VH-VL binders against q9umr5. Designs and how they scored, part 134

Target 1, 268 residues: q9umr5
Amino acid sequence: SYKPVIVVHGLFDSSYSFRHLLEYINETHPGTVVTVLDLFDGRESLRPLWEQVQGFREAVVPIMAKAPQGVHLICYSQGGLVCRALLSVMDDHNVDSFISLSSPQMGQYGDTDYLKWLFPTSMRSNLYRICYSPWGQEFSICNYWHDPHHDDLYLNASSFLALINGERDHPNATVWRKNFLRVGHLVLIGGPDDGVITPWQSSFFGFYDANETVLEMEEQLVYLRDSFGLKTLLARGAIVRCPMAGISHTAWHSNRTLYETCIEPWLS
Short names: E, the ipSAE of ESMFold2; O, the ipSAE of OpenDDE; V2, 0.75 times the mean of E and O plus 0.25 times the DockQ between their complexes.

## First folded at step 5 (VH-VL)

Design y2 (framework fv_nofazinlimab)
Fold by ESMFold2-Fast, scan of step 5:
Structure y2 (fold): chain C 268 residues (1-268), chain A 122 residues (1-122), chain B 112 residues (1-112)
Amino acid sequence: as target 1 above (268 residues)
Amino acid sequence: QVQLVQSGAEVKKPGSSVKVSCKASGGTFSDYAISWVRQAPGQGLEYLGYIIPIFGTANYNEKFKGRVTITADKSTSTAYMELSSLRSEDTAVYYCARGDYKSLYGPYFDYWGQGTMVTVSS
Amino acid sequence: DVVMTQSPLSLPVTLGQPASISCRSSQSLLYSDGNTYLYWFQQRPGQSPRRLIYEVSNRDSGVPDRFSGSGSGTDFTLKISRVEAEDVGVYYCMQATHWPLTFGQGTKLEIK
């Protein structure tokens, strides 16, 4: 039988977004128990990421407990960051494959229509003034805002991403790293035509330097210092990178070729 | 149950300002944007702007920028629309509605207030 | 601003007969997220607008199945399969893809 699959949605999302993904899984791995978590749907996805992590944690505990052989996570967009934190805070997770669909793993720095909707008069160059305030950190999108021109503010003010990435010290960092390293496979998916995740290489732990030149994962301080285990996972052969061009942000969970190439092989 | 209840009719002089309220009850005020739309007598609908109460962030149709201000008071679950430098052409029914022009991955403009008649006359 | 053009502006219909309203936009309403933010509202005399259809073809809860929306890009249609007396009112299309939100001029449905 196949391991159960748990799906965590993204910003302004719900379980309906995954209907095609569920069809693909049923076709290739019939009998797989798939649970799409319907927590923090729609506007609730704007709540602080640590609040979302707590809620999703409570939902996944009984699913993992019923599956001693292990489970797989498929986590979309912002949901990938929720799953990153779940793997770190859970002392007893049994996740085999963590499949991250176009998630801003190193953060977001781009003028998108969603940000213009939330902050109409702000440009990406000045959003740091809002996001790195205590008020701004009450909103999920600001929890992973990563302004490369104000990296000092990001490191000091980010209540979520800087901590889970080990970019700023935390008392629980050693335990979080140990827990995260229990994952069997970290499958990273993303691409240049996403249109929302900026830079798109954030899905692969790449990000802008102060000149907005993208540096890939292996050049990041968090990788070089092995802050939460990326270097260890890569050395173990546990990191899979699956970039694909031609896929927009809302299509990662509904493209058959993407599913067959990047997801299907990891759903044992 | 979601209900948007607006303040009563107003009669204003040209050059003055008007402030209309919209109180959300039943539903979660903080989970939705609140938009303002007006309708002049016998005319169609015209969009003024919106506020996202959880952020206090508002945006306005350029036609009304500088004259319209939309605010929210979370303690009373009430949104306000203030229009200044009133002209006779501003005579209209002003509606608040739940939602805005962006998808929240859910329906929006699904609930409307009952409307507030604002008459601008000398 | 996106111009929304409705046709016809006046729609006299016999009870029990079908009715159709067209809405055209000056540019595509397909948004970069793959959604088309086209809405249909009904306004009965003396009442607030009531949403009937959201995102082209989705009926609101409580809206009779005789109402249906269809279309793509710049051309959209609202159909009533059999008109009833309570359907009298003005119907508006609205786009929410491009800022600012804009409405059609309205179609007055009346019983002949």
Scores: ipSAE 0.007, ipTM 0.452, lowest interface PAE 10.0, mean pLDDT 88

Design y3 (framework fv_nofazinlimab)
Fold by ESMFold2-Fast, scan of step 5:
Structure y3 (fold): chain C 268 residues (1-268), chain A 121 residues (1-121), chain B 112 residues (1-112)
Amino acid sequence: as target 1 above (268 residues)
Amino acid sequence: QVQLVQSGAEVKKPGSSVKVSCKASGYTFSSYAISWVRQAPGQGLEYLGYIIPIFGTANYNEKFKGRVTITADKSTSTAYMELSSLRSEDTAVYYCARVDYSYGLEPFDYWGQGTMVTVSS
Amino acid sequence: DVVMTQSPLSLPVTLGQPASISCRSSQSLVYSEGDTYLNWFQQRPGQSPRRLIYLVSNRDSGVPDRFSGSGSGTDFTLKISRVEAEDVGVYYCMQGTQWPRTFGQGTKLEIK
């Protein structure tokens, strides 16, 4: 029958946000065991990403152990970065489809209501002062802040994203790449009307250069160097890109057309 | 307007504990850290630790680890500093101070009025 | 721990004259993101400390222009261009770059 599905939520989110997604899965793949992880809910989603990775890892191990034929991951927004790290740090994961719903895979550089709530006097141009400090790295949102005008600071200070993307050296990088490459399919979903993820192409491993011109995945050094396996996955036919217009950030997990087009085909 | 209002003076015996409160108003409590600093009679300022109220993370100066606990109650916008196993050397004015993340690790833009803690037998 | 050393510890000044306080750190206070976390505080008799200067040279709101901060790396100065009666008190430098946060021993400014 159908492989189990594990769902990882995003920033200021909880399992409740996925009730429509669960309904869609039940309709198209009846009998699928879907586990939405109730960890780091609400404001706890602001805790450092490595702390969240450890907690989610402990929760997914027994689920994966019970499913020798494999599991699927559906990871929303910030949760997509958690899942990126899980796939790298787990020597024994059996993930078939990793479905990333509008996640800032190359980072975030946008002035959003979330940042203004947390840091009321900041703007995207000066947030690097907060995020690349030790105080800032205590907040998950700063763990993937990627200021294209301060690349030196990002590379030196990022405790999470620069490491999992292979932009800064790490003793475990070779093992992390090997582990990540075990994934069956990397399904990337996002779109221009998201309104939160900036640039929206970050969901597809595109990002700003120093002039704020978006360069797509194939022009990124992480791809060209194959730092964690993107070039290898693409050559293997394992990367699926599913952009869709007209969907706002909070609607990716509750849009039926999006589900049928981008998610359903990858839930074996 | 930003204010930090601390609890009143305390007189404690050696070996007991004291818990000082710091009530914040005039800003979004969860958007700033609160640090604690003390000043013994005739001496300068000494840093105790901080709390990030948004998720309750606290860190302490190694000198006080095991004796100091800093907590926060977001529902009342109040931070607390509890110091146990009190010694005469702990006699001091204890201050809470706000840390504005907008300037990175730059602390102490607003201070409480101070709480005198006297440890005597 | 980073040791902060102030000089002088006692500073008697005539009204209207300039005053200068030095602060030296045992390590560079430049953090990895490029900022220097050095602050200056004033404590008037019987009052809580008040921040005068942050990030070496930035004056807090309401702090008179006669106060200025300068310096880099390990050597910092607080200057008062024209001392007034209300300036009486103890002045502290403080570093926020390294854990734990540390203060200078204080400089007591008194009117002659």
Scores: ipSAE 0.047, ipTM 0.587, lowest interface PAE 6.4, mean pLDDT 90

Design y4 (framework fv_nofazinlimab)
Fold by ESMFold2-Fast, scan of step 5:
Structure y4 (fold): chain C 268 residues (1-268), chain A 122 residues (1-122), chain B 112 residues (1-112)
Amino acid sequence: as target 1 above (268 residues)
Amino acid sequence: QVQLVQSGAEVKKPGSSVKVSCKASGGTFSSYAISWVRQAPGQGLEYLGYIIPILGTANYNEKFKGRVTITADKSTSTAYMELSSLRSEDTAVYYCARSDYWGELSYAFDIWGQGTMVTVSS
Amino acid sequence: DVVMTQSPLSLPVTLGQPASISCRSSQSLVHSDGNTYLNWFQQRPGQSPRRLIYKVSNRDSGVPDRFSGSGSGTDFTLKISRVEAEDVGVYYCMQGTHYPYTFGQGTKLEIK
């Protein structure tokens, strides 16, 4: 039958956000065992990403062990970064499709209402002062804050994203790359009307240069150096890009057309 | 204008646990972190760990990991430091202090509690 | 862990004279955010520590201007331009750049 699906939510989310996604999967792939992980829900999603990775790792190990044919991951928003790290730190993951729903894979640099709620006196131009402090790195959102005007600070201070992207050295980098490369398919989903992920191309490993011009994945040093395997995966034909306009950040997991176009084909 | 008020002195037997409280008043409890520092009689200052009440996230000095637990109760604006498996070497004054890295101004240990003497004896 | 070394450990000073305390870190204290999290604390006998200086040279409100901090990288200094009787106590430097946060061993300031 169909491989089990593990769902990892995003910032300020819970399993409830995926009720429509579960309905779609049940309709198109009846009998699929879907586990939506109820860890780090709501405000707990603000905990440091390495802490979340450890907790989610403990939850996925028994699910993967029970499915020798493999599993699929559907990881939403911030959850996509958790899944990136899971695939790197787990020596024996058996993930076939890693489906990333509008996740800031190269980081976030946006002045959104959401960030103003969490940091009401902060602007995107000033968030580097908070995020790249010891205090700030205890917040998940700061773990993937990527200020293109302070790239030196990002490279030195990011306790999470710069390390998993291979932008800064880590003793485990070679092992993390080997582990990540075991994934069957990397399915990247996102779009220009998301309204939260900034730049939206971050969901496709694109990002701002120092002039805030977006450079695509193939122009990034992490790709060119093949730091964690993107170039190898692309050459293997394992990267799928599925951009879709007209979808806001909170709608990626509840849009039927998006599901049928970008997700359904990868749930073997 | 934050004040930190700690619980009173404790006398504990070796092998037991102690839980010291630190109640914050003035300002939003969730807007800052609370750190714990101890000082043995006649000795210097030693850092134990902190909690970020807004997240519930605690981080510990590796030396004390497994014995120290720092928690917060947002409803009472109170942080707690619990130290288990007490030894005579744990006899010290335990301080809570505000840690805050928000904005342009860094607030690191600018406000301290009055200290709680913990004596470990038989 | 970052080791903080203070000198001198004992500082007898004549009332009204200047005093200087040095603090050296085993690693640079420049954080990746551009700030240097080097603090100075005063602890009077029987009292809690009181922060005098944060981020190398910034005085806390209510701290007399006779106290000043300076330094960069790994070498820092706390100066008291004219020691008063109430300045008696132990002075500690502390780094907040690298976790876990660490303190110097303390310098005891005494009036001769």
Scores: ipSAE 0.006, ipTM 0.418, lowest interface PAE 11.9, mean pLDDT 87

Design y5 (framework fv_nofazinlimab)
Fold by ESMFold2-Fast, scan of step 5:
Structure y5 (fold): chain C 268 residues (1-268), chain A 122 residues (1-122), chain B 112 residues (1-112)
Amino acid sequence: as target 1 above (268 residues)
Amino acid sequence: QVQLVQSGAEVKKPGSSVKVSCKASGGTFSDYAISWVRQAPGQGLEYLGYIIPIFGTANYNEKFKGRVTITADKSTSTAYMELSSLRSEDTAVYYCARTEYRDFLSGYFDYWGQGTMVTVSS
Amino acid sequence: DVVMTQSPLSLPVTLGQPASISCRSSQSLLYSDGNTYLYWFQQRPGQSPRRLIYEVSNRDSGVPDRFSGSGSGTDFTLKISRVEAEDVGVYYCMQATHWPLTFGQGTKLEIK
């Protein structure tokens, strides 16, 4: 039968956002046990990502323990970064497919309504002043703010993304890499019409250089140095790329064609 | 005009709890952090902790962890500081103060409340 | 915890003369973002503290230009170019670079 599925939501989100996704899974894979985690909902999604990782870890341990054949993760937007860290900090995870729905895997560098609401005078060119301050790192969104014009500040101040990507040194880096490599499949989903994730190629481990030219995953130092296992996974045939145009940020979990094309094939 | 208005003076017995309020006006309550600082008679300033109302989380100075609880009610634009298991050395003026970070780096404690005298005596 | 040490603790000054207060931290206050989170507050008798200076040298709106802040690393100074009667009170430095926030012990400015 089908492996259980664990769903992790994104920024300002809740389990309610996934009602269509659950319907699709039930139609194509009847009998699948799907658990949508009701943690860090709404404004609580702004809490530091390491705090969220701890809470989600406590919730997934018993689910994984009762499914010795393995589980699948579907992680949306910011939730994809939570799942990145879960796969690294858990030395006993049994995740088969990690499905990342439009998550800023290399970070975010773009103006959005969320940022304008939180910091109304901000522009992407000056948000580094808040995000890389002592107060900024208390907000999840600043944990993955990646200003390509201030990469030195990003490397020094990022308490989360720079560490989990192996861009800054950490005592646990070797163990985190070993743990991440246990994943069966890394399924990357995103697209040019998302409207929130900037650059949209961040969902595929691409990102801006200092001239705001997008460099794809294979040109990133993180990949070239194999800092947390991307190069090894790609060589293993374990990375799946599924870009799709015409999908806005809040629609990735409720588009049937997207589900059938990019998600359904990886739910064994 | 930004203003923080605190509740009135209180006299408490040792072992009891006190809850001091701090009502904000003249700004968007959720766009700043509220900290609590105390000052014993004739002494300097001592930091207790803060709350960031936007996500409702609070952090505390280790010295007070387990005895202090800071909360916020966005509907009334009011922050609260509750200190339990009161001792005579907790006698102090308690201040709330805000941190302005919404408009970039204006920094800590740009506005203060008027203070609330808490006296702990048998 | 970072220790903030002020000098002098008592500062008698003649009206119209300059005054200077030093603040030293046990660790550098330069944060990884390139900013120094050092602040100066004034507390007049019977009143709450009022911020004068933020981030070492930036004067708050409404603070007279006779107040100035300077310094870097571990050594900071608050200067009053011409002391006036309303300046009587206790002055505190504060650091916010390292958790928890810590204050200097205070400098009491008095008229001779």
Scores: ipSAE 0.026, ipTM 0.560, lowest interface PAE 7.0, mean pLDDT 89

Design y6 (framework fv_nofazinlimab)
Fold by ESMFold2-Fast, scan of step 5:
Structure y6 (fold): chain C 268 residues (1-268), chain A 122 residues (1-122), chain B 112 residues (1-112)
Amino acid sequence: as target 1 above (268 residues)
Amino acid sequence: QVQLVQSGAEVKKPGSSVKVSCKASGYTFSSYAISWVRQAPGQGLEYLGYINPMFGTANYNEKFKGRVTITADKSTSTAYMELSSLRSEDTAVYYCARGDYYESLTGYFDYWGQGTMVTVSS
Amino acid sequence: DVVMTQSPLSLPVTLGQPASISCRSSQSLVYSEGDTYLNWFQQRPGQSPRRLIYLVSNRDSGVPDRFSGSGSGTDFTLKISRVEAEDVGVYYCMQGTQWPRTFGQGTKLEIK
């Protein structure tokens, strides 16, 4: 039979958003046990990412324990960062495919409606003032705010993304790398028409340099230094890149063609 | 008009705990942090920590971690600071103050409560 | 932690004369693109502290213009152009750039 699938939602989201994804999985892989984690829904998705990682960890442990052949993770948007940290902090995870749906893996630097709702007078150029404070780091969106013009502040103040990406030293870095490398496949999905994730290449570990020129994954220091295992995974043939144009941010989990092309092949 | 009103003076024995309240009015309670600062008699100001009332998330000065707990009740617009394992050295006036980074970053301690005297003696 | 050092700690001043208080930080307080999170507070005897200045030089609403703040990096000054009787009290500088927030020792302003 098929391995169980665990779904982790994104910012201001809930399990309801995945009803189409569940339908697609049922059609192509009938009998699959799919658990959409109903934690940190809506406004609660703003809680610090390390707090969310702890809660999701408690929820996934029993699911993984009863699936000796392994599980698959499908993690959407901000949820992809939660899943990145889960794979690093869990010594005993048995994740086969980690499917990241349009997640800002190198961070976010762009105006969104969500940011305007939270900080209506702020612009992307000024958000570093709030995000790189202890107060700002209590909000999930600030945990992955990556201002390329204030990289020094990002490296020193980011309590989450800079640490899980190995951009700042941490005592647990070696263990986190070893744990992350247990994953079978890292499936990266995203595209230029997303409209929210900025730059969209962040979903593929690309990001802006100080001049706002996008550098791809292989040009990033985290890749070149193999800080958490990207270079090792790529050398194993374990990284899958699946870019698709024409898909907006809220449509990644409800587009049939995207599902058939990028997700379905990895749900053994 | 922004106002922070604190609970009354407390006299405690060593080893006990004290819980001081700070009731906010005149603004949207969840929009600003509430910070706590203390002042021993004749001495300077010492920062304890803050609470984010929107999520109930608190952060503490390392010196007080394990002894101080800061909480908030949105339904009553009230923040609380509880200090345990009291010693005579904890005798001080405890203040709540509004702000510690929210939106404009100019909300650092712009309004203060009247203070609560906590005396630790036998 | 960032150490904030004030000088002088005791400041006797004649009414109508200017007064100046220095505050020095152990590290630069330039937090971001040049913003400096240095605040000044006044505490009158028996009262709560009151914020006078934020971001080095900005006066709070209701603070008389005889109060001014200046400085950059690690060196800051609070000036009172002409001291009045109601200015007696203790003045504290505070940094908000680093965690945890730290205060200077306080400068006691007294009328001679």
Scores: ipSAE 0.000, ipTM 0.420, lowest interface PAE 15.6, mean pLDDT 88

## First folded at step 7 (VH-VL)

Design c80 (framework fv_dargistotug; at its last look DockQ between E and O 0.75; V2 from the best seeds 0.00; counts 0 for: pae E 5.8 > 2)
Fold by ESMFold2, look of step 7:
Structure c80 (fold): chain C 268 residues (1-268), chain A 123 residues (1-123), chain B 106 residues (1-106)
Amino acid sequence: as target 1 above (268 residues)
Amino acid sequence: QVQLVQSGSELKKPGASVKVSCKASGYTFTDYAMNWVRQAPGQGLEWMGWINTDTGNPTYAQGFTGRFVFSLDTSVSTAYLQISSLKAEDTAVYYCARNYRFGSPWYTYFDYWGQGTLVTVSS
Amino acid sequence: DIQLTQSPSFLSASVGDRVTITCRASQGIRSYLAWYQQKPGKAPKLLIYDASTLQSGVPSRFSGSGSGTEFTLTISSLQPEDFATYYCQQLHSFPTFGGGTKVEIK
């Protein structure tokens, strides 16, 4: 029998977006219990990420309790940040595979249609003025906005990303790292043709330096200091990188080759 | 079973120093931040700051950045509060309190408290 | 710095009464609010966290509600052992406490 799979959606998303992924799982792993969490859909996905983490936590607790052998997480886009926070805040999670499907794990520094809709007068170079304010931090998009040219403001103002990355000390830093390290595998998926995640290497914990040169995961201070456990996980052989070209942001969960290559092997 | 046991009450003169201890048991000491809370006679509760029990790095609330020093001895699961140059207004009960691990991103609800240490500063 | 204002500062009630204590924040704190009970000469005891979640071992006559800036602690049927001072605490930012509400049983 296969471990249950929990799916966490992205910004402005619904369970219908995952219909092809559900078909693929049913074909390759028949009998698998798959739950697509329907919380914070549509505009509710703009709620502060800590509010979303609390709600998703309440939903996953009974699923994990019924599956003592473990569960898998498939978490798409913004949902990958929710899931990473869940792994840190849940003392007793039993996640085997955490599959991060094109998620901005080191943050976002790029214009999107949703940013233009929310902040129509702003460009990425100016969004730090909005996002690094108390009002801006009430929006999920700003919770992972990461302006490489205003790192001091990011470190001070981020209410979410800087904390789960261990970039700013807090009373729970040690226990969050301990909890995150209980995951069996961290599966990182993304690619250069995504078109939304900027830089796309954020899906692999890469990010810009001050010159907008991408530094890979192993060059990041959070990795070198092992602030939330990336170095430990890599040394343990628990990090899987699965880049794939030619996939746009909305197609990650509907591409069969991507599923077979990057997802299927981890759904034990 | 989680316990925080503090050192006994102290009677001091102005200008002296005091070191209050808080010994933890029943849990992994380095997994939880330790907070210090002050309560002057007949007054409410005042958060003084916290110490990261894994790294030893203290964070002090505004107004507690001079004469108040947080420290640890992790080999005996003990946190310390040292107050130097004692003043009459330092007369208070001093509590250690453990962070609650869940519920919010800051995890600063205090689920277990020491019994309190009365420090009396009198001329 | 977020101020918490508790009301009333003092109340007197009979055993069996339903009592409410309010806590108002100077700015929005979502649900990041705890309630503590403190008896004379004793350490505070956590009753409620996240505005409405009852701590393990706390009698069900205690309940909490509210979000944003206005919060209440309710004791549905006051008992003799509920004589104490009650404090709210916010954790939206660095912790601050309310001024306390002393409950006397008449």
Scores: ipSAE 0.207, ipTM 0.677, lowest interface PAE 5.8, mean pLDDT 90
Fold by OpenDDE, look of step 7:
Structure c80 (fold): chain C 268 residues (1-268), chain A 123 residues (1-123), chain B 106 residues (1-106)
Amino acid sequence: as target 1 above (268 residues)
Amino acid sequence: QVQLVQSGSELKKPGASVKVSCKASGYTFTDYAMNWVRQAPGQGLEWMGWINTDTGNPTYAQGFTGRFVFSLDTSVSTAYLQISSLKAEDTAVYYCARNYRFGSPWYTYFDYWGQGTLVTVSS
Amino acid sequence: DIQLTQSPSFLSASVGDRVTITCRASQGIRSYLAWYQQKPGKAPKLLIYDASTLQSGVPSRFSGSGSGTEFTLTISSLQPEDFATYYCQQLHSFPTFGGGTKVEIK
């Protein structure tokens, strides 16, 4: 039998967004138990990411307990960060494949419709004034806001991304790294035509330097320092990078070709 | 069983130095951060900082920079607190305390404590 | 820094009494609060973490509640071994402790 699949949605999403994905999984892997977690749907997805991590943890623990052979995680957009944090705090998870589906794994620094909706009078260049305040950190989107021009503020004020990245030292950094390294495979999916994740390379742990030049994963300090295990995972052949062009952000979970190429191979 | 055993009481004169040890057993030393907490006689608890037992990187609370040094000897699962240029105000019981590992990064609790080390600074 | 104010500072009670101790935070700390028990000459002992989760081995007569800025430690029926000083503790930026509540025999 196939290992159970747990799906975590993104910002402003719900389980309904994954109806096509469920269909594809059922077709190609019949009998697979797929659970799309309907937690923090819609506007509730704006709640602090650590709160979300706690909620999702409570939901996945019983699923994992019933699947001693392991489970697969498919985590979309913001959900990918939730899942990474989840795997970092859980010392007993049994995740085989962690599929990060167009997630801003290295953060977000771009004007999106979501930001315009929440902060209509702010541009990305001055959003640091809001996002790196205690008030701003009460919103999920600010929890992974990564301003390359205000790195000091990011490192000191980011209450989520900087911590799970190990960019800011904390008492649990070592054990979180150990926990995350329990994953069998880290499957990173994204593409240049996403239109939301900025830069799109963030889905592959790439990101802007101070001049807004995009650096690759292997050039990032988190990789070089192996602060949460990326270097170790890569060395053991546990990281899979699956870029795909021609896919908009809202289509990653519904594109059949993407599923067959980047997701299906890791559901066995 | 988890145990933290600290060194014995110290009597020092102003200007002297003291080094308190905290030996851990019953768990993997490098998996848990170690904290230091001070308690002046008849007073409450005051967090001094923590040390990353894996990297050796210390973080000091405000007011505990300069004269206070956290260090490790991982080979013997021991954390150290050194206080230099001792003052009368440094008279207190000093505790090492293991960081609670399963909590959120927003909060740190202390699930196991050393028995404390009294440091008395007197002329 | 976040300040924690405990009340009362001193509490006289008898065995069997229901005891309630309050801890107020200067700002919202969600559920990031712990309670410790300290007896004279001994190290503090963790009783409750995450505002309401009982530490392993702690008697069920101890309970914690609250969120945000107001928290409560309750001993449903005070036992002889419960006479001690109790501290609340939080970490939002830096760990801080309340001033303590000494529970004495009436």
Scores: ipSAE 0.327, ipTM 0.732, lowest interface PAE 1.9, mean pLDDT 93
ESMFold2 (binder alone), look of step 7: mean pLDDT 91; pTM 0.936

